# Designs tried in a protein design chat: VHH binders against q75qn6r703to848. Part 2

Target 1, 146 residues: q75qn6r703to848
Amino acid sequence: KPSMIQENLFIGGGLAARSIYTLQHLGITHVLCLCANEIGQSDTQYPDLFEYQNFSITDDEDSNIESIFQEALDFIKHGEETGGKILVHCFEGRSRSATVVLAYLMLQKKLTLLEAWSKLRKVHRRAQPNDGFARILINLDKKCHG

## First folded at step 8 (VHH)

Design v6
Fold by OpenDDE, look of step 8:
Structure v6 (fold): chain B 146 residues (1-146), chain A 121 residues (1-121)
Amino acid sequence: as target 1 above (146 residues)
Amino acid sequence: EVQLLESGGGLVQPGGSLRLSCAASGFTFSSYWMYWVRQAPGKGPEWVSTISTGGGSTYYADSVKGRFTISRDNSKNTLYLQMNSLRAEDTAVYYCAKYGSSKRTYLFDYRGQGTLVTVSS
């Protein structure tokens, strides 16, 4: 159910994230959870099986998701440097997770928003940041590329 | 304050074995994945092994798979690394490490002073 962005990076929703079988089948070792008082929080996590980083972010246009970009990206990088595979997930795998993945592709992989979007949508067609998150990403693109 | 204290290093011949220990304090040890990393002379630091909170999951760098075994005793707040079939290229300072989300040093977010392992005939 999760989509592969690259060899060690996946994106998905809460149902996939709480499936031990799914995670183990994909070889996931690190889980970046972008949920707020919903499915996917610590009550449905398995810290003895996977390493988690949790952020409480609501899927609202006014949500300050950019405030977690650095920490989120650091966690992804941590997973990469330790030979792991990272799942980035939110509840639906549509907005919050997509936004963080796009930010990762732009900031770490030096892609433009358009390039990142194209890359993500090729494998995860339900990706759809809300309008507020989209504005944040557009501004990020301007900061990164002028 | 997070403290990690490595021990068990020393001089060993190729093919020999060592067991490293790491005493942890200043944090809830059983709540964190723990790591071994190493830095060889003239090289950058590299990840060696990782263990989950309860030891249910363990992972190893390709270079040490089949030879090293990571384990932990949460009742003693201690991390271990059993190193068998040691090779010259395993010579390095070995560090016990913990990830901290507020840090940007990644493999070395938190680490001890390290313990030197020298593999030489």
Scores: ipSAE 0.797, ipTM 0.895, lowest interface PAE 0.6, mean pLDDT 93
Fold by ESMFold2, look of step 11:
Structure v6 (fold): chain B 146 residues (1-146), chain A 121 residues (1-121)
Amino acid sequence: as target 1 above (146 residues)
Amino acid sequence: EVQLLESGGGLVQPGGSLRLSCAASGFTFSSYWMYWVRQAPGKGPEWVSTISTGGGSTYYADSVKGRFTISRDNSKNTLYLQMNSLRAEDTAVYYCAKYGSSKRTYLFDYRGQGTLVTVSS
């Protein structure tokens, strides 16, 4: 259920994050959760199986998701540099997680937004940042590439 | 205030063994994954090993797999690294670390001075 974006990086929704056997089979070691308040009410995280970074970002057009980009990217880099594999997820695997993955591809892998979008959609057709998040990504693309 | 204090380093012959310790304070040790990283003179930092909160999962860099064993004692707030079959290439300053330190780039922002391991005849 998780989609592989590249070696060591996966995207999914809340159902993927709950599929513990599947995550262990894939070798996931790190889980970046963007929907902690939504998941934490009904789900137990498993900190002896996965290292977690949790954020509570709403999927609203006016949510300041950009405020967590650097910390999220640091966590992904942490997982990569310690030999791990990272799942980035939100509730539906559509908007918040896609936005963070796109930001990662742009800021750390130096892709343009168009390149990042093409890469993500090829493996994860569900990806659809909300309009506010899309605006944030467009502005980020301008900052990186003029 | 997070404090990590490494100890147990020293001079050993090739093929020898050492046990490193890391005394932790200022945070709930049992709630965090813990890491050993090392830095050889003139080189960049290298991840060595990882252990989960209760020790249910352990991971090793390929260069040390089968020779090093990470462990923890949550009742003593202490992280360990048992190093066997040591080689000259293991010579480095060894640091323990956790994610969520006071700086976000954990490999470049180690807490404490580390402990020196020198492997030579």
Scores: ipSAE 0.629, ipTM 0.840, lowest interface PAE 1.5, mean pLDDT 88
Fold by ESMFold2, look of step 13:
Structure v6 (fold): chain B 146 residues (1-146), chain A 121 residues (1-121)
Amino acid sequence: as target 1 above (146 residues)
Amino acid sequence: EVQLLESGGGLVQPGGSLRLSCAASGFTFSSYWMYWVRQAPGKGPEWVSTISTGGGSTYYADSVKGRFTISRDNSKNTLYLQMNSLRAEDTAVYYCAKYGSSKRTYLFDYRGQGTLVTVSS
């Protein structure tokens, strides 16, 4: 159920995050949750299996998702540097998680927004940042690439 | 105030063993994944091993797998690294760490001065 973006990076929704045995079989070690306000603690409470980082970001066009980009990307880098595999998820696996994955591809892998979008959509057709998040990503692309 | 105090290092011949300890205080030790990281002279820090909150999951860098064993005792707030079959390449200062941003190097929260392990004939 999780879609593999790169060897160490996966994207999904709440159902993927709850598929614990699938995540263990994939070797997931780190779970980045963007929807902590929408799920109960029992849904993300396997700290002996996964290291978690949780954010409560609403999927609204005026939500300042950019405010958490640095912390989210630090967590992804942490997982990569400790030989781990990271699941980035929100509730539906469509907007918030896609936005963070696109930001990661642009900032850490140096892709343009168009390149990052193409890469993500090939493995995760559900990806669809809301219009506010899309504007944030367009502005980020300009900052990174002129 | 978070404190991590490493001990157990020393001079050892190749093939020998050492057991490192890390005494933790100032945070809920049992709620954190814990890490061993080492830094050899003239090199950058290198991740060595990881242990989950209850010890149910452990992970190792390829360079130490099969020779090192990470463990923890949550009742004593102590992290351990048993190092067997030591090699010259294991010579380094060893640090225990948790994820955090206080020093920002490798995104690990290093709070102690580390313990020096020297492997030489």
Scores: ipSAE 0.567, ipTM 0.814, lowest interface PAE 1.8, mean pLDDT 88
Fold by ESMFold2, fold request of step 13:
Parts: C-alpha cells; sequence; structure tokens
Structure v6 (fold): chain B 146 residues (1-146), chain A 121 residues (1-121)
C-alpha cells in the first residue's frame, strides 16, 4: 500500500504500483518507477491513467543512483506543478525508492538528512537504503549543509 | 526532432471564445501526455491543462476550470484548447508542451513558439 510522505508524494513497492484502482482513488497522476526492467512493462504500466518516468536502477551498493537524482526530482516537481500526485516506487519499496525520496526532501525541500529520514520513517517504516546509497545520502547532506 | 506549432490565438473581447490548436510532429504523439502552458508578459510559465495519451484523463488549473476544455485527435497529431468566457488575466502566449527527460527543463522539455491570446476591449 502506498505510504503518504507529504501532500502529493507517495512511496511504495511494485505491489502498490500495480494496485491501479487504489492509485486512482488516491488521485495519483504520476508514477516514478526505479525498477522498470524488473516488473515487465505490460504488467505494471497504464500510460493513459498515469504519466511515467522509468529508470532501471539495481539495488546494489555500487549502483550509480545519484546520476538520476536531478531527473527524478524534475519529474516530481513536474507532477506537483501540474496539480498532480506522485508515486515513487521500486520493487520492494525499501531501498531505491527511499533513497530517491530522501534526496528529493534534501535537495528540493531543503531538509537535512536527519530531518528527511525522520519524516520518511514516520510514515514508511520499511525504508532502508542500502549501505552504498546511505553513503551517497550522507555525502549529499554534507554538500548541502556543511 | 520534436516540433510543436501552436495556432488560433488572436484579439478577443472579455467573455469571448477562442480555440487553440497545436500540430505535433517528430515524436509518437499518441504516446505522450500533452500540456497547455501559458506565459503572460514579464512572468514565468503557468500550467493550464493536461490530457493523457488517449484522453482518458484531463486536468485543469483552478484559474481556468469550467471555462477551458483540452482535447486531442491522435489520428491528426493535434492538441486543442477550447477557451470560453475569456478574461483579461487569460492574456498570454499559449504553448503546447510535452514532458520528457532532457537537460535543463523548466515546466516541460518541449514546447512550440506559442500563439498570442489577447483579451481586451
Amino acid sequence: as target 1 above (146 residues)
Amino acid sequence: EVQLLESGGGLVQPGGSLRLSCAASGFTFSSYWMYWVRQAPGKGPEWVSTISTGGGSTYYADSVKGRFTISRDNSKNTLYLQMNSLRAEDTAVYYCAKYGSSKRTYLFDYRGQGTLVTVSS
């Protein structure tokens, strides 16, 4: 089930992304998928119902997830500015999606990593970026806040 | 290359109507959500309306809801905006747009040169 992080922003896994009527009822308009090659395009995507941004990022400590942060943030901003609500998801809703949401909260909403983490964990206890992603977020926090 | 050509703008009195068109080429039009965005003189872009790939979903900014209707004809690669009950604050250059991943995006990656709508007596 998608977890609401803030007005217009939700996080979940592949099962949440496939719960089409639930997403429509919540008013989701935009879906950011971090696991496009893992879930089969025809099984999980309905482009007349939702606008999609797809990435194929593996949940490995050496995956270059930082390389997609700006594009992901632009998509989230795009959804917000067009009156929509955005689901950010990966396969398990644990590592990749949490990492991107934390980066969004830090870069766009100007939260420290601690503030972003507290906000996310309050509504999505499953959140657990892998150690490589956590290192990326710690370094980002230092760049943004000293 | 992506090309979007807006037309149908002009001078209209308050309360009047205009229908804007956008001819699209250089991409698979039916595969993209399409948008109308407007920019008043000296101001930044403002989202106006959204339509999904097949037209199953439409969305409107509060400022135009009930007065504007977005539509599309995928067989003609054309996007439309029917504007009724026009007001002075609707004066702007109107752009059709689509979203896609590219460098340096504002509201949208791709838009045309626009068509000017002037609402004045």
Scores: ipSAE 0.638, ipTM 0.833, lowest interface PAE 1.5, mean pLDDT 88
Fold by OpenDDE, look of step 11:
Structure v6 (fold): chain B 146 residues (1-146), chain A 121 residues (1-121)
Amino acid sequence: as target 1 above (146 residues)
Amino acid sequence: EVQLLESGGGLVQPGGSLRLSCAASGFTFSSYWMYWVRQAPGKGPEWVSTISTGGGSTYYADSVKGRFTISRDNSKNTLYLQMNSLRAEDTAVYYCAKYGSSKRTYLFDYRGQGTLVTVSS
């Protein structure tokens, strides 16, 4: 159900994120949750089995998702440094999670937005940041690459 | 309301040991990475150590690696810092801090009043 972006990085929705079987089957160790009020929050998490970081972000064009980019990036990096596998998820695995993954690819892997988008869409076709998030990513691309 | 209460600080000679504790309340302790930070007199705050939600991952500043050990007991909502081989430069107020804010400098977002550690002959 989750899509593999890299050997140690996955993207998905809330249903996948709360499935112990899915997480263990994929060898997930770290879960980055981008849900505000939807399924996948702490009530459906298993902190004794996995490492979590939760962010309360709504899938809205006016949401300030860029404010969590650095913190989200750090969490992913912590997972990577320990040899773990990270799942980035939101409710549908469509907008919020995609946006953070794209930001990660751009900031950490030094990809352009176009390159990051191509990489993500190749494995996760339902990825679709809302218009507000898209504008944020475009601005990020300009900051990173001119 | 998030509350963090540090304890265990005191006066110790160089080479000595201390164990700090942090009692947490007002949030789901087990869902958050926790941090120890310190601030020496006349200096800015310094990151010391962090531990993942379940304790599976720990990280240390270079200055304390091999000497300090961070741990947690989620059943008691408590964070610990075992400090061995203490040095004069470890003298500082030590704070317990919660990860999970929207700010990068979470050192000041959620932390306690601190506990003073003084290493002196």
Scores: ipSAE 0.198, ipTM 0.596, lowest interface PAE 2.1, mean pLDDT 90
Fold by ESMFold2, look of step 8:
Structure v6 (fold): chain B 146 residues (1-146), chain A 121 residues (1-121)
Amino acid sequence: as target 1 above (146 residues)
Amino acid sequence: EVQLLESGGGLVQPGGSLRLSCAASGFTFSSYWMYWVRQAPGKGPEWVSTISTGGGSTYYADSVKGRFTISRDNSKNTLYLQMNSLRAEDTAVYYCAKYGSSKRTYLFDYRGQGTLVTVSS
């Protein structure tokens, strides 16, 4: 269920994050959760199996997701530099997680938005940032490559 | 405040052994993954080893697998690195570290002063 974007980076929703055996089989060591307040008390995290970074970002067009880009990218870099594999997830695996992955590909891997979008869509057809997040990504693209 | 204090470094011949220790205070040690990183002269930081909160998972850089062993004693708030079959390429300052929220761009914002390991004839 998690989609592999590159060798060390995966994207998914809440179901992927709860599929502990699958995550272990894939070699996931790090989990970036964008929906900490939405997963409720019924969800458990396993800190002896995975290292977690949690954010509470709503999937609303006016949510300031850009405010967490640097910390999210730092965590992804942390996982990469410690020989690990990272799952980036939100509740449905379509808007917040896609937005953060696209920002990572643009800022860290130096892709244009079009290149990052093409790469993500090939492996994760659910990807659909909301309109507010899309505007943030377009502005980011202009600042990086404009 | 977070404090990490490395010790156990020194000068050793190739093929020798050292055991590094890291005394931790100012945070709930048993709740964090812990790391050893090293920085050789003139080089950037290099990850060496990782241990999970209870020690159920351990990970090693390819360059040290089979030679180094990470361990922890949560009752003593202490992290260890047993270094065997040392090579000249292992010469570096060794830091213990944890990942934490910070405004910095560094990967390991909380680390000690380091302990120098020199492997030379």
Scores: ipSAE 0.579, ipTM 0.817, lowest interface PAE 1.7, mean pLDDT 89
Fold by ESMFold2, fold request of step 13:
Structure v6 (fold): chain B 146 residues (1-146), chain A 121 residues (1-121)
Amino acid sequence: as target 1 above (146 residues)
Amino acid sequence: EVQLLESGGGLVQPGGSLRLSCAASGFTFSSYWMYWVRQAPGKGPEWVSTISTGGGSTYYADSVKGRFTISRDNSKNTLYLQMNSLRAEDTAVYYCAKYGSSKRTYLFDYRGQGTLVTVSS
């Protein structure tokens, strides 16, 4: 079941992304998938039901997840501004999706990393970016404050 | 090059109807969700309506629900907006759009000049 971070933004794993009835019931219109390399898109994605943006980011400490932050933020904003609701997901709903959601909260909503982390963990206890992603987020926090 | 060409605007009295068209080229039209956006004089752009790739899902801003109908014909690469029960507040330039990454805008990739709809007595 996806976790609601704010009215129009949800986080989950691959199981949540495949729960089509649940997504439609929640009013999800846009799906940001961070694990396209790990799913069979033709078997798990329904482009006439949801608008997708797909990335192939591995859950490795050396993956350059920061490279996709701006495009991911643009997609989330697009969904919000067209009256939609967005699911951000990876395979397990733990590391990649959490990292992108935290970046969104920091860059778009202007939260510190600690504020964003507290907000996310209250609704999604599974959230745990890997150590490399955590370093990226710490550096982002430093760049945004000073 | 993506090209979107809007047409069908004009002057109409309150309560009247218009049908807008958008001719699309330079991309695989049937693979994209399509949008209508409008911009009233002196205001920022406002999302109006959305249609999914095959038309299985349609969405409307609250201000136009029940009066406007979005549709598409993928065999003709054409997007439509049927506007009924028009009001003065619907006066705007209407644009069709698709989502795409663009550093010029953060909402939509606007390609045409739009079509002007004026609702006045």
Scores: ipSAE 0.569, ipTM 0.815, lowest interface PAE 1.8, mean pLDDT 89

Design v6
Fold by ESMFold2, look of step 10:
Structure v6 (fold): chain B 146 residues (1-146), chain A 121 residues (1-121)
Amino acid sequence: as target 1 above (146 residues)
Amino acid sequence: EVQLLESGGGLVQPGGSLRLSCAASGFTFSSYWMYWVRQAPGKGPEWVSTISTGGGSTYYADSVKGRFTISRDNSKNTLYLQMNSLRAEDTAVYYCAKYGSSKRTYLFDYRGQGTLVTVSS
């Protein structure tokens, strides 16, 4: 269920995040949750199995998802530097998680938006940032790649 | 404020053993994954070991597997690193760390001042 974007990075929805056996089998150690208010944290998180970072970002076109990019990317880098594998998820695995993964690919891996999009869609066809998030990513692409 | 204090370093012979401690305060220690990181002279930081909140999961860099053991005592807010079969390459300042920082400039943002381990004949 989780889609592998690269050897240490996975994307999914809330069902993937609750599939504990699958996550352990994949070697996931870190879980970045973008939908904490939509998923009850206490009953659905297992902090002795995975290290979590949680955000409550709505999937609305005017949500300021860019405000959490640096913290989210720092968490992904933290997982990478400690030999771990990271799941980035939102509720549906469609918009918020895709947006953060694309931002990571552009900012950390230096891909253009087109390259990042192609890479993500190849393994995760559900990816579909909402129009507001898409505009944020387009502007980020211009800032990074002239 | 988060405080981490490493201790237990010193000079040891190759093949020797040493036990490091880290006293933690200013946060709910049992709620965080904890890390040992080391920095050798002239080198960048290197992740050494990780332990989950209750100790149910432990992880080690390949360079230390089988020789080092991470543990924690949540009742004492203390993290440990047992280092056996020490090698010259283990010479470094050792830091305990946690993720999540008020300083948004560092990946291992909360680390102590470190404790020096020197492995030399």
Scores: ipSAE 0.608, ipTM 0.830, lowest interface PAE 1.6, mean pLDDT 89
Fold by OpenDDE, fold request of step 13:
Structure v6 (fold): chain B 146 residues (1-146), chain A 121 residues (1-121)
Amino acid sequence: as target 1 above (146 residues)
Amino acid sequence: EVQLLESGGGLVQPGGSLRLSCAASGFTFSSYWMYWVRQAPGKGPEWVSTISTGGGSTYYADSVKGRFTISRDNSKNTLYLQMNSLRAEDTAVYYCAKYGSSKRTYLFDYRGQGTLVTVSS
């Protein structure tokens, strides 16, 4: 089951993202997928029902996930501006999706990394960016807040 | 190459109607959500309306809700915007857009040259 970060923003894993019932029950309209290249993921999308933005990010310490931050945030903002609800998901809902959500909270909501982390972990306890992603977020925090 | 060609704009009096069209090519039109955005003189781009792949979902900006209707004909690769009860504040260049995550801003990932709509008495 996806976790609600705020009224229009959810985070979850691949199984939740593939469930029409879950998505419709939550009123999801936009799905940000961070694992589109993984087997079976793209085949279980429903473009007539939801708007998808697909990225193929590997859950690796060396993965350049920050390269998609702007595009990911733009998609989330677009979902917000259209009055929709956005699900951000990766395979496990643990590392990649958490990283993007944290980036969103920091860049869009102007939270510090600590504040964003607290907010996310309060509702999504399994959130755990890998060490590389954590370093990226720490650097982002320094850039945003000094 | 993605191509979008808007048409149907023109001069209309307040309260009038226009129907915009967007001819799409260079991609599988029926597989993508499509958007209308507009830019008024001296203002930034404004989202107007969105329609899902099969037309099952539509969204409208509050400023146009109840007056504009977005639709599509996938067999013709064409997007439409029916604009009724036009107001002076609707004056803008209207763009057909496709979101493709290839640009920094979602509003202008792919768009045409636009079509000018002028609402004036």
Scores: ipSAE 0.068, ipTM 0.498, lowest interface PAE 2.4, mean pLDDT 90
Fold by OpenDDE, fold request of step 13:
Structure v6 (fold): chain B 146 residues (1-146), chain A 121 residues (1-121)
Amino acid sequence: as target 1 above (146 residues)
Amino acid sequence: EVQLLESGGGLVQPGGSLRLSCAASGFTFSSYWMYWVRQAPGKGPEWVSTISTGGGSTYYADSVKGRFTISRDNSKNTLYLQMNSLRAEDTAVYYCAKYGSSKRTYLFDYRGQGTLVTVSS
């Protein structure tokens, strides 16, 4: 279900995030949840088994998702630094999770938006940031690479 | 109350071996990922190794990969770190820690007093 972006980074939807078997099978240790009162809330999480960071972000064009980029990236980095594997998920694994993964690839891996997009779409074809998120990523690309 | 008690440290020559143990109590040990971290004098904490709840997944820092082996015995609530081919740069206080915290500072989550490992000729 989840797609592997790199050895320690996965992207997926809410159903995958709720599956203990899936998470453990993949060796997931950290779960970044980008859901707003959807599947993936605390009552569907397993804090005894995994580390969680929850962000309440709606999948709409006006959502200020860039406001969580730094914190989201910090979570991913800390997961990496502890030798874990991170799952970034939202409800459908299409927009919010994709946006954060793209931001990670751009800011942490120093990829251009085009490079990040290519990398993501190669393994996760359902990735589709909404128009508002796309604009945010485009602006991020300009800030990072001119 | 969560308690972690590290032991097994000591003075060893380069190339030597040590086996660290961590006795856990105050929580369901088998339900948590566990990890070792170390802190050398004058340096910040460094992640060493992580093991999943059932031991099916293990992770190692590049600096110790191939030399250290993490394991656990859930029936004894004990975490282990087998350290072989020790080097001077392995000198540090070694701490046991558990996952399951909502905190961001994973390296400091529920660690014990640590056990000192000194590698010196």
Scores: ipSAE 0.061, ipTM 0.502, lowest interface PAE 2.5, mean pLDDT 89
Fold by OpenDDE, look of step 10:
Parts: structure tokens; sequence; C-alpha cells
Structure v6 (fold): chain B 146 residues (1-146), chain A 121 residues (1-121)
């Protein structure tokens, strides 16, 4: 089951993302998929029910996940501005999705990494960016807050 | 090149009706959710309505819910907005819009020139 970060933003894994019942029950309208090459295929997505933005990011320390931050955040903002609710998901809902949500909280909500981490872990305890992603977020925090 | 051309706007009395159309080209129309947005004089742009790729899902801003109906004909690459029970506060330029992830204009990433709707006695 997805975790609610805020009223219009949720985080979860692939199993939840492919459940029409779960998505509709939560009122999800937009789905940000970070593992399209794994589960974001035609048989797992319903484009007439939800709007999708798909990325194919690998969950490894060398993956350049920061390259999609702006585009991912734009999609989230698009969903917000059109009265929707956004689900950000990867395969396990642990590393990739958490990283993007943290980036969102830092860049859009102007939170420090520590504040964003506290907010996320309060509702989604399995959140755990890999070491490479953590380094990216630390660097982002330095850029944003000095 | 993405092109969106709105039409159907005009002057109408309160309680009247209008039907807007949007002709789309330069992209696979049936593969995208489409949007209507509007901007009233002296106000910022606001989202009005959204429709899914096949028309199976529709959503509306609270201000127009129950009065406006969004629809589409994918065979004609055309988006529609039926506006009933129009009010003075509906006066605005109405834009057909498509989301694009490469720009920072968000609601107006891709949009046409708009069509003016004036509701006045």
Amino acid sequence: as target 1 above (146 residues)
Amino acid sequence: EVQLLESGGGLVQPGGSLRLSCAASGFTFSSYWMYWVRQAPGKGPEWVSTISTGGGSTYYADSVKGRFTISRDNSKNTLYLQMNSLRAEDTAVYYCAKYGSSKRTYLFDYRGQGTLVTVSS
C-alpha cells in the first residue's frame, strides 16, 4: 500500500502501482514510474485511467538519478496544478522513489535533507536511498542550503 | 511541431451555452491526456478540465463541475468543451493544452492562441 507524504502525493512500490483498486481508492490520477523497464509496460499501466510519466532508472550507486529530477518534479507539479494526486513509485518503493520524493521536498518545498528525511520516514519507514543516491541528495542539500 | 487551435468562443448572456473546439496536430493526439485551461482578466491561469487518452476518465475544477463537459474525438484529433449555465466569472480566454515535460510553463507547456469567452448581460 502506498504511503501518503502529503494530501496529493504518495509513494509506493510496483505492486501497488499496478493495482487499479488501490490507485482508485486513493484517488490517484497521475503516476510517476521510475522503473518503466521493469514493470512500466502496457500490461501494467492503464493510460485511460491514469496519466503516466515513465523513467527507466536502475537502482545502483552509479545511476544518474539526478538527471531526471527536474523532469520528475515538473510532472509532480503538473499533477498538482491540475487538481490531481500523484503516486511516485519504483519497484520496491524503497530507493529510487524515495530519492525523487526527497528531491521534491528539498527543491519544491524548500526543506533541508534532514527535514525531508524526517517527513518521509515518518510515513514510509522502508525508504532507503542507496549510497550513491544518498550522496547525490547530500550534494543537493549543500547546493540548496549551503 | 505541436499545434493547437481553439475555436468557438464569443459573447453570451448569463445562463447561456457555448461549445469550444480544439484542433490538434503535430503529435499523436490519442496518446495524451488533454486539458482546458483559462485566464480571466486580471487573474492568473487556472485549470478547468482534463480528459484521459480514450475519454474514459474526466476531471473538472470545482468552479465548473456540473456545468462543463469535456470530450474528445480521437479520429478527428479534436478536443471539445461544452459550457452550460455560463456565469460572468467564466469570462476568460480559454486554451487547449497538452502537457510537455521539457518546459517550465506547466499548464501552458503546449497551448494554442486561445479563444475568448465573454459572459455579460
Scores: ipSAE 0.655, ipTM 0.853, lowest interface PAE 0.8, mean pLDDT 93
Fold by OpenDDE, look of step 13:
Structure v6 (fold): chain B 146 residues (1-146), chain A 121 residues (1-121)
Amino acid sequence: as target 1 above (146 residues)
Amino acid sequence: EVQLLESGGGLVQPGGSLRLSCAASGFTFSSYWMYWVRQAPGKGPEWVSTISTGGGSTYYADSVKGRFTISRDNSKNTLYLQMNSLRAEDTAVYYCAKYGSSKRTYLFDYRGQGTLVTVSS
């Protein structure tokens, strides 16, 4: 099941994202999908129930995930401003989704990477950006906090 | 080109009703959640309501819940907002809006010019 990061923000894997019961039970309204043509991808499966934003990002060290940070954050903010609850998910809920959530916490909530990591890992133990994504987040931390 | 054209605004007394319409063009209307937002004089934008692609899901701001009803006719590419039991605090310019993934904008990428709703005795 998805993990609650804050009242209106959840993180999870593809299986959770495909479960209508899970999504409705949590009150999810917005689904941010970070899957790349893999099982569990949320290609607007229930467009009349949830608002979707899909990004095609592979879980590779060389994947340019930072290129979607702004757009992903805008979607999350849009969900927040409309009183919704956002699920950020990838296939396993481990690397891609975690990276975007961390970027959100850093850029939007003004947390350091360490603070964001602590917050995320407290509720989502499986969070583990790949080494490339970690480097991106470290660089982001330097940019945000010096 | 995406176009949203709001209509139906006007002057009404407290307790009155209005029905707003939004004519959409330049995009696949039925593929997008649509929104009503409003901006009162001297205040920032406030989201009012949203409706899913097929109309099966609707959400409302607490301030309008029970009084406003959002609906859509995808065959006509039109969004509606039935406003009942209007109050002075509902006075605002009302905008039809959609969220686009291709823009780096906060909240709403596209909206119309708006229609003014004035509630006054």
Scores: ipSAE 0.065, ipTM 0.525, lowest interface PAE 4.2, mean pLDDT 89

